VH-VL binders against Small ribosomal subunit protein uS7c (rps7). Designs and how they scored, part 20

Target 1, 178 residues: Small ribosomal subunit protein uS7c (rps7), of Euglena longa (Euglenophycean alga) (Astasia longa) (p14760)
Amino acid sequence: MSTRKLQKRKILPNDSIYNSLLVSQTINKILSKGKKNIARYIFYKSMQNIEKIKNENPLDIFKKAVDNATPSIELRTQKRKKGQISKISIKTKLERRNKIALKFIINSAKKRSEKNIIQKLQGEILDAYNNTGAAVQKKEEIEKSKSPVNNNKKFISKNKKSKNKKQKKRLKRKKNIY
Short names: E, the ipSAE of ESMFold2; O, the ipSAE of OpenDDE; V2, 0.75 times the mean of E and O plus 0.25 times the DockQ between their complexes.

## First folded at step 11 (VH-VL; framework fv_benmelstobart)

Design z1 (from y6 with heavy chain M64S; at its last fold request DockQ between E and O 0.38; V2 from the best seeds 0.72)
Fold by ESMFold2, fold request of step 12:
Structure z1 (fold): chain C 178 residues (1-178), chain A 120 residues (1-120), chain B 107 residues (1-107)
Amino acid sequence: as target 1 above (178 residues)
Amino acid sequence: QITLKESGPTLVKPTQTLTLTCTVSGFSLSSYYVHWIRQPPGKALEWLGVIYYSGSTDYNAAFSSRLTITKDNSKNQVVLTMNNMDPVDTATYYCARDYYDFRGYGMDVWGQGTLVTVSS
Amino acid sequence: DIQMTQSPSSLSASVGDRVTITCKASQDISNYVAWYQQKPGKAPKLLIYAASSLQSGVPDRFSGSGYGTDFTFTISSLQPEDIATYFCQQYDNFPYTFGQGTKLEIK
């Protein structure tokens, strides 16, 4: 038995129009503190415009856009070793990787050349839905770094990989022994 | 009426490839993830993998070297392929839907399952 | 992989009894727990998600509670049609994993 107190994770309420946690998470990331009404207007107007263009459920379009922009792994920096620094890939929870996708979509939208932020956001969402655009390119950059080309990785012993703290966290046998 | 139906061979020989098709009705594959799960006789359920809205997948690492899940939204089908079957893979195979919206909500509807026996 | 340890393995109770089944996760999984009912020869049926949320169409004699690592499933007043095996499942991280099940019988 343990007396430790676990803190519950913060959960945003679903948005009022699509009844969607994904939408609430997205709106929360569009603008800084105190500008939530403007962020809602931007997002909902972008979604309405998408619905007019595609004549499809815009929430389904947005969900596919987010999936296309969601990387399959995260890159984490490992500690320096004999004066060098490197990155390793780690499989994190889907929810965390979805947050990365939302950042990719929003940040990429801001850099677009369309007339206003509503058109920028709708354009980025539609591009991501079609598996293209800058947000998807950022995801693809992470995917390409997943497996380095160096043949020396084929000679890395299983015991060395098993002793890697991050590899042990992802190996079910090593994580469950304690 | 919401249904998922697994179809495919019920008897395969060791080393053969199993292909199962999950045909869905009453809902859209654009709105739900689909999972594959199996249950060996008298044993606990084992999660095999999931296919996302994008067609990307995630697999249980215990099976990932021989497992492929694909889908075709226009045919309402999700297909499981498992290579190099072994008698230990004898199980009832299920597909199930999951409403995913930044988080899952459990697998609310399952197919009836299909028993696949792997025997020489 | 997250291990789900379910207890008891079997349980015998009378109609009208309060039945309690527990699951313990090998790590903090927040409230990402589902409970399923499985009758012989049939697919699992979702009863509870998010540890405590009742699935639509499920009678309110079924309930769940817990957060973090310790989870409880309760039938407030056992009915004859509740004879089944019950499973917990975590969906916090892949691979999703299931408890071994609790076989519930009527005395």
Scores: ipSAE 0.750, ipTM 0.882, lowest interface PAE 0.8, mean pLDDT 86
Fold by OpenDDE, fold request of step 12:
Structure z1 (fold): chain C 178 residues (1-178), chain A 120 residues (1-120), chain B 107 residues (1-107)
Amino acid sequence: as target 1 above (178 residues)
Amino acid sequence: QITLKESGPTLVKPTQTLTLTCTVSGFSLSSYYVHWIRQPPGKALEWLGVIYYSGSTDYNAAFSSRLTITKDNSKNQVVLTMNNMDPVDTATYYCARDYYDFRGYGMDVWGQGTLVTVSS
Amino acid sequence: DIQMTQSPSSLSASVGDRVTITCKASQDISNYVAWYQQKPGKAPKLLIYAASSLQSGVPDRFSGSGYGTDFTFTISSLQPEDIATYFCQQYDNFPYTFGQGTKLEIK
């Protein structure tokens, strides 16, 4: 019985400039190819620009933007009997929903038409702050797809089984290569 | 000084709507979540709902059909509206702030609470 | 909903005693636990957050520990002013839920 030591959720340290976990998470989301300094630069410059534009605390602006982009539910694909795929709405933890929001913001920013990534990110954050933009639209799309919230308990157990099966298959494949 | 203060009627008739206002001072509603919690006399605390920075909300499912929380950041006010009050809803109602930064840090400041009695 | 089972419901101890209250969560909630003190006729006061972090201005005789499902609140040396009801709370997921409370009295 592999006593999988409950891996203590590695809590990211707060960002050093804003003393914010949200910022740390965001920087990590921006992170591409391990270039953390570039990600930081992009985020900080975007925030500085936002501060200049709004003449308000950029962290508050960003927090509100994230809230606006945060869906109330998460859509998960459920495989039903007979090969039917249904989407079910699950109420997930706010942290998880915020992660989704960050994904929406960052991905939407990348698709914007501004000249550089700083302006793109700045633009998307400001739009989200104003409850507009592609990130917010994605949130709204999810919320419109609300299927009856089936009780959360059954879905968590199946994902654990699937990960275990994939891990077992990977381990079996490694054993067959040697 | 950081304060929250609940205000509103202390007596509500059955089936009527309760409206409570939480007025905050010493901090901005743009920087804190605000929760509503109630406590029936001699009983445990019950979480009712929360309002986020954006004004979005989450409610306890037990009350979602009859509970609404709104806010006006410019007025430093959070408003709780609860419909179809029943004597069972008699409780001290609290608003409390929560500094939320991708995670909660507990409700660090509470209002003094207001006792709401639902009676004919 | 996440259930927080708090124990004991009541406790009587002497000044200077070590007091321990426990809270058990119905599921793994990591360290998303807070402890509150509520004196009679007053609002709850946050003492501990993140299961073990002392809130600013709170005396160091108060402490918390635990991770996952089992949490402990401790008063190292009970003082007369500590007469209150204590509550645990989870904030891992909505709805936030509280323990039933522990009424602490001094002998």
Scores: ipSAE 0.905, ipTM 0.954, lowest interface PAE 0.5, mean pLDDT 91
ESMFold2, look of step 11: ipSAE 0.666; ipTM 0.839
ESMFold2 (binder alone), look of step 11: mean pLDDT 92; pTM 0.940
OpenDDE, look of step 11: ipSAE 0.842; ipTM 0.912
ESMFold2, fold request of step 12: ipSAE 0.740, 0.006; ipTM 0.878, 0.498
ESMFold2 (binder alone), fold request of step 12: mean pLDDT 92, 92, 92; pTM 0.937, 0.938, 0.938
OpenDDE, fold request of step 12: ipSAE 0.902, 0.902; ipTM 0.955, 0.955

Design z2 (from z1 with heavy chain F102W; at its last look DockQ between E and O 0.03; V2 from the best seeds 0.00; counts 0 for: pae E 17.3 > 2, placed apart)
Fold by ESMFold2, look of step 11:
Structure z2 (fold): chain C 178 residues (1-178), chain A 120 residues (1-120), chain B 107 residues (1-107)
Amino acid sequence: as target 1 above (178 residues)
Amino acid sequence: QITLKESGPTLVKPTQTLTLTCTVSGFSLSSYYVHWIRQPPGKALEWLGVIYYSGSTDYNAAFSSRLTITKDNSKNQVVLTMNNMDPVDTATYYCARDYYDWRGYGMDVWGQGTLVTVSS
Amino acid sequence: DIQMTQSPSSLSASVGDRVTITCKASQDISNYVAWYQQKPGKAPKLLIYAASSLQSGVPDRFSGSGYGTDFTFTISSLQPEDIATYFCQQYDNFPYTFGQGTKLEIK
């Protein structure tokens, strides 16, 4: 659609504390109305709290949380421009996969019930680190949607691949496919 | 019984500030999110913003320069303030609750809505 | 912003008919789609969430399907009380956005 046609990739610098591209991407995703200082405070305070809770390197915890929320499906590639095949670097592919997982983590965190946004973010990160929580569930739902389907008129399904057999069974029961 | 009720003026003059109050019952504002949505006559619904249990907010960028959502948990009230009203802002305004769950439930309970007319 | 393109804009059908309404998202939104029913002068009522999950208390003649960008809402056997406007909503990312609605009437 129109938002992707003329978009140029911008190089995003690593964050100043962890020297991590992943952290910079996360801070950008937290931004509301472009308030970078507030987004940085929220993220870094969440990491500090995680370190106190787990007594582990919080960047390693965050990396595992992001990995657990990253779907295994192939990311979209840019379409050809005027007859050329789109060329995407390995760094760009990793960046796109991270952005999907970060979207799941941040949007899920905003919906949490904890007392403030810092507690919400740390809670979602810790849940994803433990391979649970809403962000991981969103990732599992994407992977489930690719599941093969029985092409019987009573059980026709358009859902994609899924690796969660429990969820696949519930989905078939809930769908009134005729 | 879970209810949300919008209250406030039904007629506002251009350039004035609109203040609407959503009074909730049957659930805690410390455990649920509340959204504001509007529907111009004969047109699609427009999402305005959300306030979280913590009091943090997210706004639709199209309105963020003149929109404020606040709450008072002890009064069970969520307040929408919209500055510099214009006739194009004429709409029915709704508040709706959102239940936190990783499955994502949509907005499961809506208020009855209040029509706000901006004219004269 | 994610656009939700809903079709048709209006629809007439007979009691007992199968009714189908579609929504197309301008980008991949996974299954984060809700469907609402709105009767004249009333607030919207949530029918379906997560593209295909039926809200509690909603009759099973209502169903939904889809993933990614293409979503379908179905009434398997239209009843007189189903006359309303129906619309989809994405809740994958802010701002949340809605389809234009489908006005459903009985012939």
Scores: ipSAE 0.000, ipTM 0.451, lowest interface PAE 17.3, mean pLDDT 78
Fold by OpenDDE, look of step 11:
Structure z2 (fold): chain C 178 residues (1-178), chain A 120 residues (1-120), chain B 107 residues (1-107)
Amino acid sequence: as target 1 above (178 residues)
Amino acid sequence: QITLKESGPTLVKPTQTLTLTCTVSGFSLSSYYVHWIRQPPGKALEWLGVIYYSGSTDYNAAFSSRLTITKDNSKNQVVLTMNNMDPVDTATYYCARDYYDWRGYGMDVWGQGTLVTVSS
Amino acid sequence: DIQMTQSPSSLSASVGDRVTITCKASQDISNYVAWYQQKPGKAPKLLIYAASSLQSGVPDRFSGSGYGTDFTFTISSLQPEDIATYFCQQYDNFPYTFGQGTKLEIK
């Protein structure tokens, strides 16, 4: 029985400029093809621009923007018996919801019409800060689609059982090939 | 100096609504979450709810039907409203700040608390 | 809800003693644990956050350890001013939950 050593979740360190875990997570989300320096540059330049525009702490602005884009629930797809797919509303951890918010902000920024990615990101953050923009709209769409909040307890137990069953089936298939 | 101070009635009748105000100084409500916690006499602490930067809230499910938290950043005030009070709700009520950056860092500053007695 | 089971409920020790309090979470909560000191008639005071990080201004005789489900709070050398009730708290998920508390007395 391979005691899978519970991989200690590597805690991402805070960024060096703002001393913020949120910033580190955001940079990682912006990251494309391993070009971390470019992701940093994009984010920090956007923040500098925001600071100049608002004459306020850009981190506070960004935190509020993320907060505004953070949904209260998460929609998960559940496969029902007979191939029917239903969406279920689940109350997830705030961290998970914040990750969704970051995804909304970054993806919405990329779709903006500004000329460069810095201006796009800046624009989306400022809109989100003002409780506007595509990221916030996505949040609102999720919240409006409130299917009955099935109590989280039953879903976690079934998914663990399903993963274990799939893993057992995979292990059994590997044993039968040898 | 960073301070939080709870204010409101100390005596509430059963079925009435409790309204408490947390007044903060030395920091901005736009930069901190504010939690409400209560402690019955001689018992453990119980988390009631939290208000975010945007004014969004999360509540303990045990109280969600009768608890509301709001804030006014310009007034440096957070307000707790709890309906249908019962003697079992007798407790010291605290507000506390939390610097939230993806994760909380604990509630680092608390108000002194206000004892609310529910009695006929 | 995540349950925090704290032990012992009460403890009596002498000045200079090493004091240990434990908290067990009902599920894996990584290091999202805080420890508080509460003196009689006062509000809780944050001592430890992130399971092992000392809050600013807190004496270094206070420490915390643990990851996952099992957490420990330690006073390396008990002082008279340490008479209080101590609480663990998880902040991995809402609702935040507290341990039952440990009342610490000096012999």
Scores: ipSAE 0.773, ipTM 0.881, lowest interface PAE 0.8, mean pLDDT 90
ESMFold2 (binder alone), look of step 11: mean pLDDT 91; pTM 0.934

Design z3 (from z1 with heavy chain Y33W; at its last look DockQ between E and O 0.06; V2 from the best seeds 0.00; counts 0 for: pae E 16.4 > 2, placed apart)
Fold by OpenDDE, look of step 11:
Formats: structure tokens, C-alpha cells, sequence
Structure z3 (fold): chain C 178 residues (1-178), chain A 120 residues (1-120), chain B 107 residues (1-107)
């Protein structure tokens, strides 16, 4: 039984410039194809531009933007018996919800019409700060789709059942070979 | 100097509504979360709710039906409203700030608290 | 809700003693634990955050450790001014929850 050592969740260090975990998480979300320096450049330039525009701490602006884009619930797809797929609303940890918000902001930024990715990101952050933009709209859509929060259904991560089923199948196959 | 100060009635009758105001100084409500916590005499601390930078809120489910937290950044005030007070709600009520950056750093500054007694 | 089971409920020790308080979470909460000191008639004071990070201005005789479910708060050398009730708190998920508290007295 391979005691998969519970991989200690590697705590991502704070960003060196802003001393912010949020910034580190955001840079990682921007990251494409391992080009971390480019991701940093994009984010920092966007923040600098925001600072100039607002004449305020860009980190505070970004935090508010993230808050505005953070959904109160998460929608998960549940497979019901007989092949029916239902969406259920679950209250997830704030950290998870924040990650979702970052996803909304970054993905929405990429879809904007500005000429470069820096301006796109800047634009989306500022819109989110003002409680507008596509990221915030996505949040609102999720919140409107509130199916009754069945608080009690422990989303047993399908991954554990699938792993257990695969392990049981593997064990059964091994027993049938001997 | 960074300060939070709770103000409001210290005596509330059963079924009445409690309104407390947390007035902050030395920092901006746009940069900090503010929590409300209460502590019955001789008992443990109980988290009531939080108001975020955007003004969004999360509540303890035990109180969500009768608890509302609002703020006015321009006035440096956070307001707690709790309906249908009962003697069991007798406690010292605290507001506290939290610097949140994807994760919490604990509640680093607290008000002195205000004792609210619910009695006929 | 995440339960924080704190032990002991009360402790008496001498000046200079090493004091240890434990907190057990009902589920894995990583390092999202804070420790507070509360003196009689006063508001709680943050001592430790992120399970092991010392709050600014707090003496280094205070420390915290732990990850996952088991957490420890330690005073390396108890001082007279340390008479207080201590609380652990989780902030991994809402609602935030506190331990029952440990009342610390000096013999």
C-alpha cells in the first residue's frame, strides 16, 4: 500500500516586490509555458500603470478587484444516477473562491480588445475594482444560478472513489492472475 | 495610532435589535477587513462575521438570519445589526481588523469591546 | 464547522517554566492558525499567526508550531505578565472558530 506521503502543501512564498501572496498566486496564474519572467513583467507593469492612473496603492486596488470578482459559492457538476448531470452550489473555502476570482480576472483580461496583454490586464483589474467587467459578471452569473445549497452532501471527491475503484480493480486483477 | 472602538447600547431588551458601531482610526477600511466577534462572560470567543474591502460580507451561519454588517468607508465606520436579541446573546462584542492577502494574518488590532446585556 | 479542541483548559506554572498549550483541528487546516492572549477585562491580543509567525512587537519567548491538525503554542520562560487566557483560532474556513481557551496562572 504505497503510503503516498501527504505532499506537504508547498506554501507559495510571497511576492518579493509587494510582499504579497496574492501577487504570487496571480503571477502563477498568468504564467504560460514556464515563462515566469514574462508573467512578472506583465503583472508589475499593469500594477504600475494602475498606480499612475488611480494615484493609489495598486495592491489595494487589486485586492478590491479580486474581492469584487470572488463568488460566494462554487458550482460543481454532480453526476446523478441514470446519467443525469446536475449543478450543485457548494460553499467552498475562501482560498478556493479567491483562486476562482483570479481565474475570472485573468481569463476575462485575455478576451479584452486592448492591444497588449498589459493593457488588457490593467483594464480588467480596473473594471473589477469598479465592480464592472466580465470577471464580475461571471461571478454574478454563478451567484444567480444558486441551486439550493445542499450543505450536507459531502462532495466525496470523485477522485478518491475513482482511485479506490481503480485500486480495487487492480487488486482484483492481481488476484485473478495468481 | 491605530484604533477600533465599539459604541452602542449596553442594555437591550429581549426581541429588540442591537446596533453597534465600530469606529476606526489610523487606517482605511478600504485596506482592511473588519470582523465582529463576541465573548459571553467567562466563555470562549465566537466569530460573528466579516466585511471585506468591497463591502461584501460573510456571516456565521448560526447568525446569518438575524445579523447584518455594513460599512461606510468615508466615515470610518462599520455597523453591526443583530435582530431578535435574547439573554443568551449577552456578551462583550468586539470589532477587529484583519489584513487579508489571499490568506489571513490574524486579527491584529481589536477594539476594547463593549458589554451588551440582554435583559428585560 | 471546523472544531478547535484546545488543551489544557487551565494551567498553573512557575515563573521561568516552559508552558505548552495544544490545539487540535477537526480537519486539515494547513498553517492557518492564530494564537491570542487575553488578559482579564481586555481584548484579545494577537501573538502568533500562520501557526508559527510571531506578531510584531511580541516577545520571542512566545512561539507556535504545527501544520495540518495539531498545533502547539509555547512560552519558553513564563513571566509574571503572561498571566492570561490563551486562545487558538483557525482561519482556514468560515466560520472562524476558536479554541475553548487555556487559563494560565502563576504558582
Amino acid sequence: as target 1 above (178 residues)
Amino acid sequence: QITLKESGPTLVKPTQTLTLTCTVSGFSLSSYWVHWIRQPPGKALEWLGVIYYSGSTDYNAAFSSRLTITKDNSKNQVVLTMNNMDPVDTATYYCARDYYDFRGYGMDVWGQGTLVTVSS
Amino acid sequence: DIQMTQSPSSLSASVGDRVTITCKASQDISNYVAWYQQKPGKAPKLLIYAASSLQSGVPDRFSGSGYGTDFTFTISSLQPEDIATYFCQQYDNFPYTFGQGTKLEIK
Scores: ipSAE 0.520, ipTM 0.811, lowest interface PAE 1.1, mean pLDDT 89
Fold by ESMFold2, look of step 11:
Structure z3 (fold): chain C 178 residues (1-178), chain A 120 residues (1-120), chain B 107 residues (1-107)
Amino acid sequence: as target 1 above (178 residues)
Amino acid sequence: QITLKESGPTLVKPTQTLTLTCTVSGFSLSSYWVHWIRQPPGKALEWLGVIYYSGSTDYNAAFSSRLTITKDNSKNQVVLTMNNMDPVDTATYYCARDYYDFRGYGMDVWGQGTLVTVSS
Amino acid sequence: DIQMTQSPSSLSASVGDRVTITCKASQDISNYVAWYQQKPGKAPKLLIYAASSLQSGVPDRFSGSGYGTDFTFTISSLQPEDIATYFCQQYDNFPYTFGQGTKLEIK
C-alpha cells in the first residue's frame, strides 16, 4: 500500500555495475534527477580511465578518495541506557558524511580545467585518493575551522553562542510538538 | 575482427563443477567488460555476471554462491566456474563484450555460445 | 530484480508488413533498453541500444522507441531474412534481465 511506497522512496538502489550504494549516491550528485544516463556515463567512464591508469580496482580507489575527502565532524551521541538508538544515529551520520565528501569531490571536479567533465572527475578522484586536491583541501579547511584555538576567538564564540541557544530553547519549550 | 568464443565440456554430471573459457580476439580485456549469459532450451536469457577490466566482478544473486568469473588478460581468456551443477543448469552459455558509453551501447558482441548438458 | 514483459510471444507476418513488438519494464529504466535478434542456432545480435539508437551495420527498417517503462521495437517492412526471435533487455541495474522473446515467422 501507501506505507510501502513511502518506505521505498527513501531507499536508493545500488548501482548496476559495481552494486554499490556509494556509486549510486555519487551518480545522483553529478547531475539532477532525470539525467541518470548521462551521469552514469560520466562516472563509469571516469572509473574505467582510472582503472587503466592505476591498474587497480577503481572502486577501492574511489572509496579511499571519498574517505580522504570526508571531514572528521562526527557528533558524539550521548550514551543512552538502551544503546539501540545510538547505533542507528551513528549509521545515519556516517551516510551524511559521505554526502559531504561527494559534494566536495563533484563540485571541485566541476571547477577543474581539463577538457571535459569525465577527465575533471577522474583527476579529482585520483588527487583525493592521493590525499591532495581541492576536495581534500575543503575537508581540511572544515576540520581546522572546528578546532577551538584561543587565538581564534570568533570560532570559539560562535560555538558557545550555539550551545547557549539550545539551552534557551529548552527553557522556552511550551509545546511538545515537532 | 572482434570475436568471443566459448569452449569447455558439453556434458557435465550433477554435482560436478563446470568450467568454461571465453577466448577473445580483436580487443583487450584490460579495456572492456565481459559478461556471461545463459539460455536454457526454450527459455529466456539469464544474466550470470560480469567481470570488469579491473578483474572485479558482480554476480546475479541467484547464482553468486556457486559462480566465479576470472580472467587472464595476457591469454585473452575469461573463465566461468560454476559449482554443484544440476540438470536445471542445462543451457547454452554465452560470453559477451560490453562497454559503457554516453549513449549506453548494451552488449555489442556475443560469442557463438556452447551448449552444456547436465545429466547422469 | 527488474522484470521485462515482452509481447507477443510469437508473431506471423508477410514480407513487406510492419511488425511491432513491445516490452514493459517493472520500474523506470529511462532509455537503458537494448533489442536483440537471434536467428536459429546463432548468437544474439544487437540491433537497437538506448531504446532508439541503431547499432552500426543494422538496416534502418529496424527502429525502437520508448522511455521509462514502455518500449516498442518496429520492423517497417519485413524481409525474408528477418525470420528470428527478438528480445529486449534492460541494462539499467543488475541483474540485467531479458524479455522472454518474440518468435517471428513469415507466412
Scores: ipSAE 0.000, ipTM 0.458, lowest interface PAE 16.4, mean pLDDT 78
ESMFold2 (binder alone), look of step 11: mean pLDDT 92; pTM 0.937

Design z4 (from z1 with light chain Y96W; at its last look DockQ between E and O 0.30; V2 from the best seeds 0.60)
Fold by OpenDDE, look of step 11:
Structure z4 (fold): chain C 178 residues (1-178), chain A 120 residues (1-120), chain B 107 residues (1-107)
Amino acid sequence: as target 1 above (178 residues)
Amino acid sequence: QITLKESGPTLVKPTQTLTLTCTVSGFSLSSYYVHWIRQPPGKALEWLGVIYYSGSTDYNAAFSSRLTITKDNSKNQVVLTMNNMDPVDTATYYCARDYYDFRGYGMDVWGQGTLVTVSS
Amino acid sequence: DIQMTQSPSSLSASVGDRVTITCKASQDISNYVAWYQQKPGKAPKLLIYAASSLQSGVPDRFSGSGYGTDFTFTISSLQPEDIATYFCQQYDNFPWTFGQGTKLEIK
């Protein structure tokens, strides 16, 4: 029985400039094709611009923006036995919800019409700060779709069933080879 | 100096509504979460709920039907409202701040607490 | 809800002793644990956050360790002023939950 050592969840360190986990997570989310320096540059320049515009701590502005875009629930797709796909609303950890918010902000920023990615990100953050923009709209859409939170359905993480099925299939394959 | 101070009635009758106000000083409510916690005499601490930067809230499910937390950033006040009070709700009620940037850092500053007694 | 099982419920030790309190979570909560000191008639005071990070202004005789489900709080050398009830708390998921507390007394 391979005691899979519970891989210690690597704790992402705080950002070195703002000493913020939020910033680190955001940079990682901006990250494309492993170009971390570019992601950092994009984020920090956006923050600098925001600071100049608002004459306030850009981190506080960003935190508020993320908060405004954070949904109260998460929608998950549940496959029902008859092949029907239903969306269920679940209450997830705040951290998870914040990650969703970051996804909304970054994805919405990319879709903006500004000329460069810095201005796009800056624009979306400022809109979110003001409780406007596409990221906040996405949040609102999720919250409006609130199907009754069936609190009782133990979301058996599909990952355990899939792992067990893969393990059972592996074990069955090993038994058929001998 | 950073301070939180709970204020409100110390005596509530059963079935009545409790309203507590947390007045903060030395920091902005736009930069900190504020939690409400209670502690029955001689018992453990119980988390009631939290209010975020935006004014959104999360509640303990045990109290969600009768608990409301609101705030006014301009007044530096957070308000807890709890309906249908019962003697079992007798406790010291605390407000506390939390700096949050994707994960909690614990509640680093607390009010002194206010003892609320629910009695006929 | 995540349960925090704290032990022991009470402890008596001498000045200078090493004191250890444990907290077990009902599920993996990574390092999202805080420890508080509460003196009689006072509000809780944050001592440790993120399982092992010392809060600013807290003496270094206080420490915390652990990851996942098992957490430990330690006072390396007990002082008279350390008489209090200590609580662990998880902040991995709402609702936040506390341990039952450990009442610490000096012999």
Scores: ipSAE 0.773, ipTM 0.881, lowest interface PAE 0.8, mean pLDDT 90
Fold by ESMFold2, look of step 11:
Structure z4 (fold): chain C 178 residues (1-178), chain A 120 residues (1-120), chain B 107 residues (1-107)
Amino acid sequence: as target 1 above (178 residues)
Amino acid sequence: QITLKESGPTLVKPTQTLTLTCTVSGFSLSSYYVHWIRQPPGKALEWLGVIYYSGSTDYNAAFSSRLTITKDNSKNQVVLTMNNMDPVDTATYYCARDYYDFRGYGMDVWGQGTLVTVSS
Amino acid sequence: DIQMTQSPSSLSASVGDRVTITCKASQDISNYVAWYQQKPGKAPKLLIYAASSLQSGVPDRFSGSGYGTDFTFTISSLQPEDIATYFCQQYDNFPWTFGQGTKLEIK
């Protein structure tokens, strides 16, 4: 069509393990360009550990974690002429709001106290799945951005963490998309 | 068998609240979003809103002041509540699933729909 | 809101004909377009998603193309069972919106 240059960028392929675009997008955000194999190892090992802890499909757990960390709005920086900077809240499409959630999860994981980045990431994902943790707190801060009360940000109660339920589960393999 | 089925009253008086239940089978609400859509007789489809994996929602602004979507994963149910019904709200109401994985793939399975008539 | 302008509103064609229906979006929606078939008294059936991807179980005489604002739906060889209303839908940004439909009749 007439928009060949707009279509020049390839859509990121789905990851090879879960056949998921969400997973591919997450791996790309974990580390800088050129460290992709390390980022894959970190993410996949975190997911494997989550599966052992929850005995549930870890992709479903991650999708719920991302939803819990996804804000309803985006704050955008508006630079005024003469150098003033302000932030305004706008509603953007869900894909952009999901990208914000991925950044919240990854950045919050890096600040955790666990021994290594794999344990940090799995802990943050499990907290977000339970609708708690720092990534969810950042989402809640954005949703209250017009009238923040600083002390209210620190009184959010956390859900009791669900640890284990043993269930039968079926393995699904998904490689093709129509 | 993958199914969605809308159930609830078929006749509602003006000003009353409509409650419709979408019962799903053959798939998990943890793996699909659910949307509500309506079609007034002889008119185009209108998207009402969506409920996410987390239970959070987005609504069409034309209806957001009177529309609530909730779900109960343990019952495999998604519930639409629409307040202050008016005869213009007469339509067939559908629920539909959407496989969402950072992007959508269209609404691949719809319920059969339920006609809701709003009249005195 | 994103408007989806569908053309034509109705058409009549013979078995074996190639049928083309178009949708134009009021803004760039990349390839976030789906096409549905709706027979009288029935729920819509998804035929095409992502502008050009054929839904599982849909005959390959149905196809779609386009990117940005201009989208095309094609039936390569019309069959008697294809009598229905066809419509496009954008799913790039909320609210999701639908074309008004094209009523397809067979002589």
Scores: ipSAE 0.635, ipTM 0.829, lowest interface PAE 1.1, mean pLDDT 84
ESMFold2 (binder alone), look of step 11: mean pLDDT 92; pTM 0.939

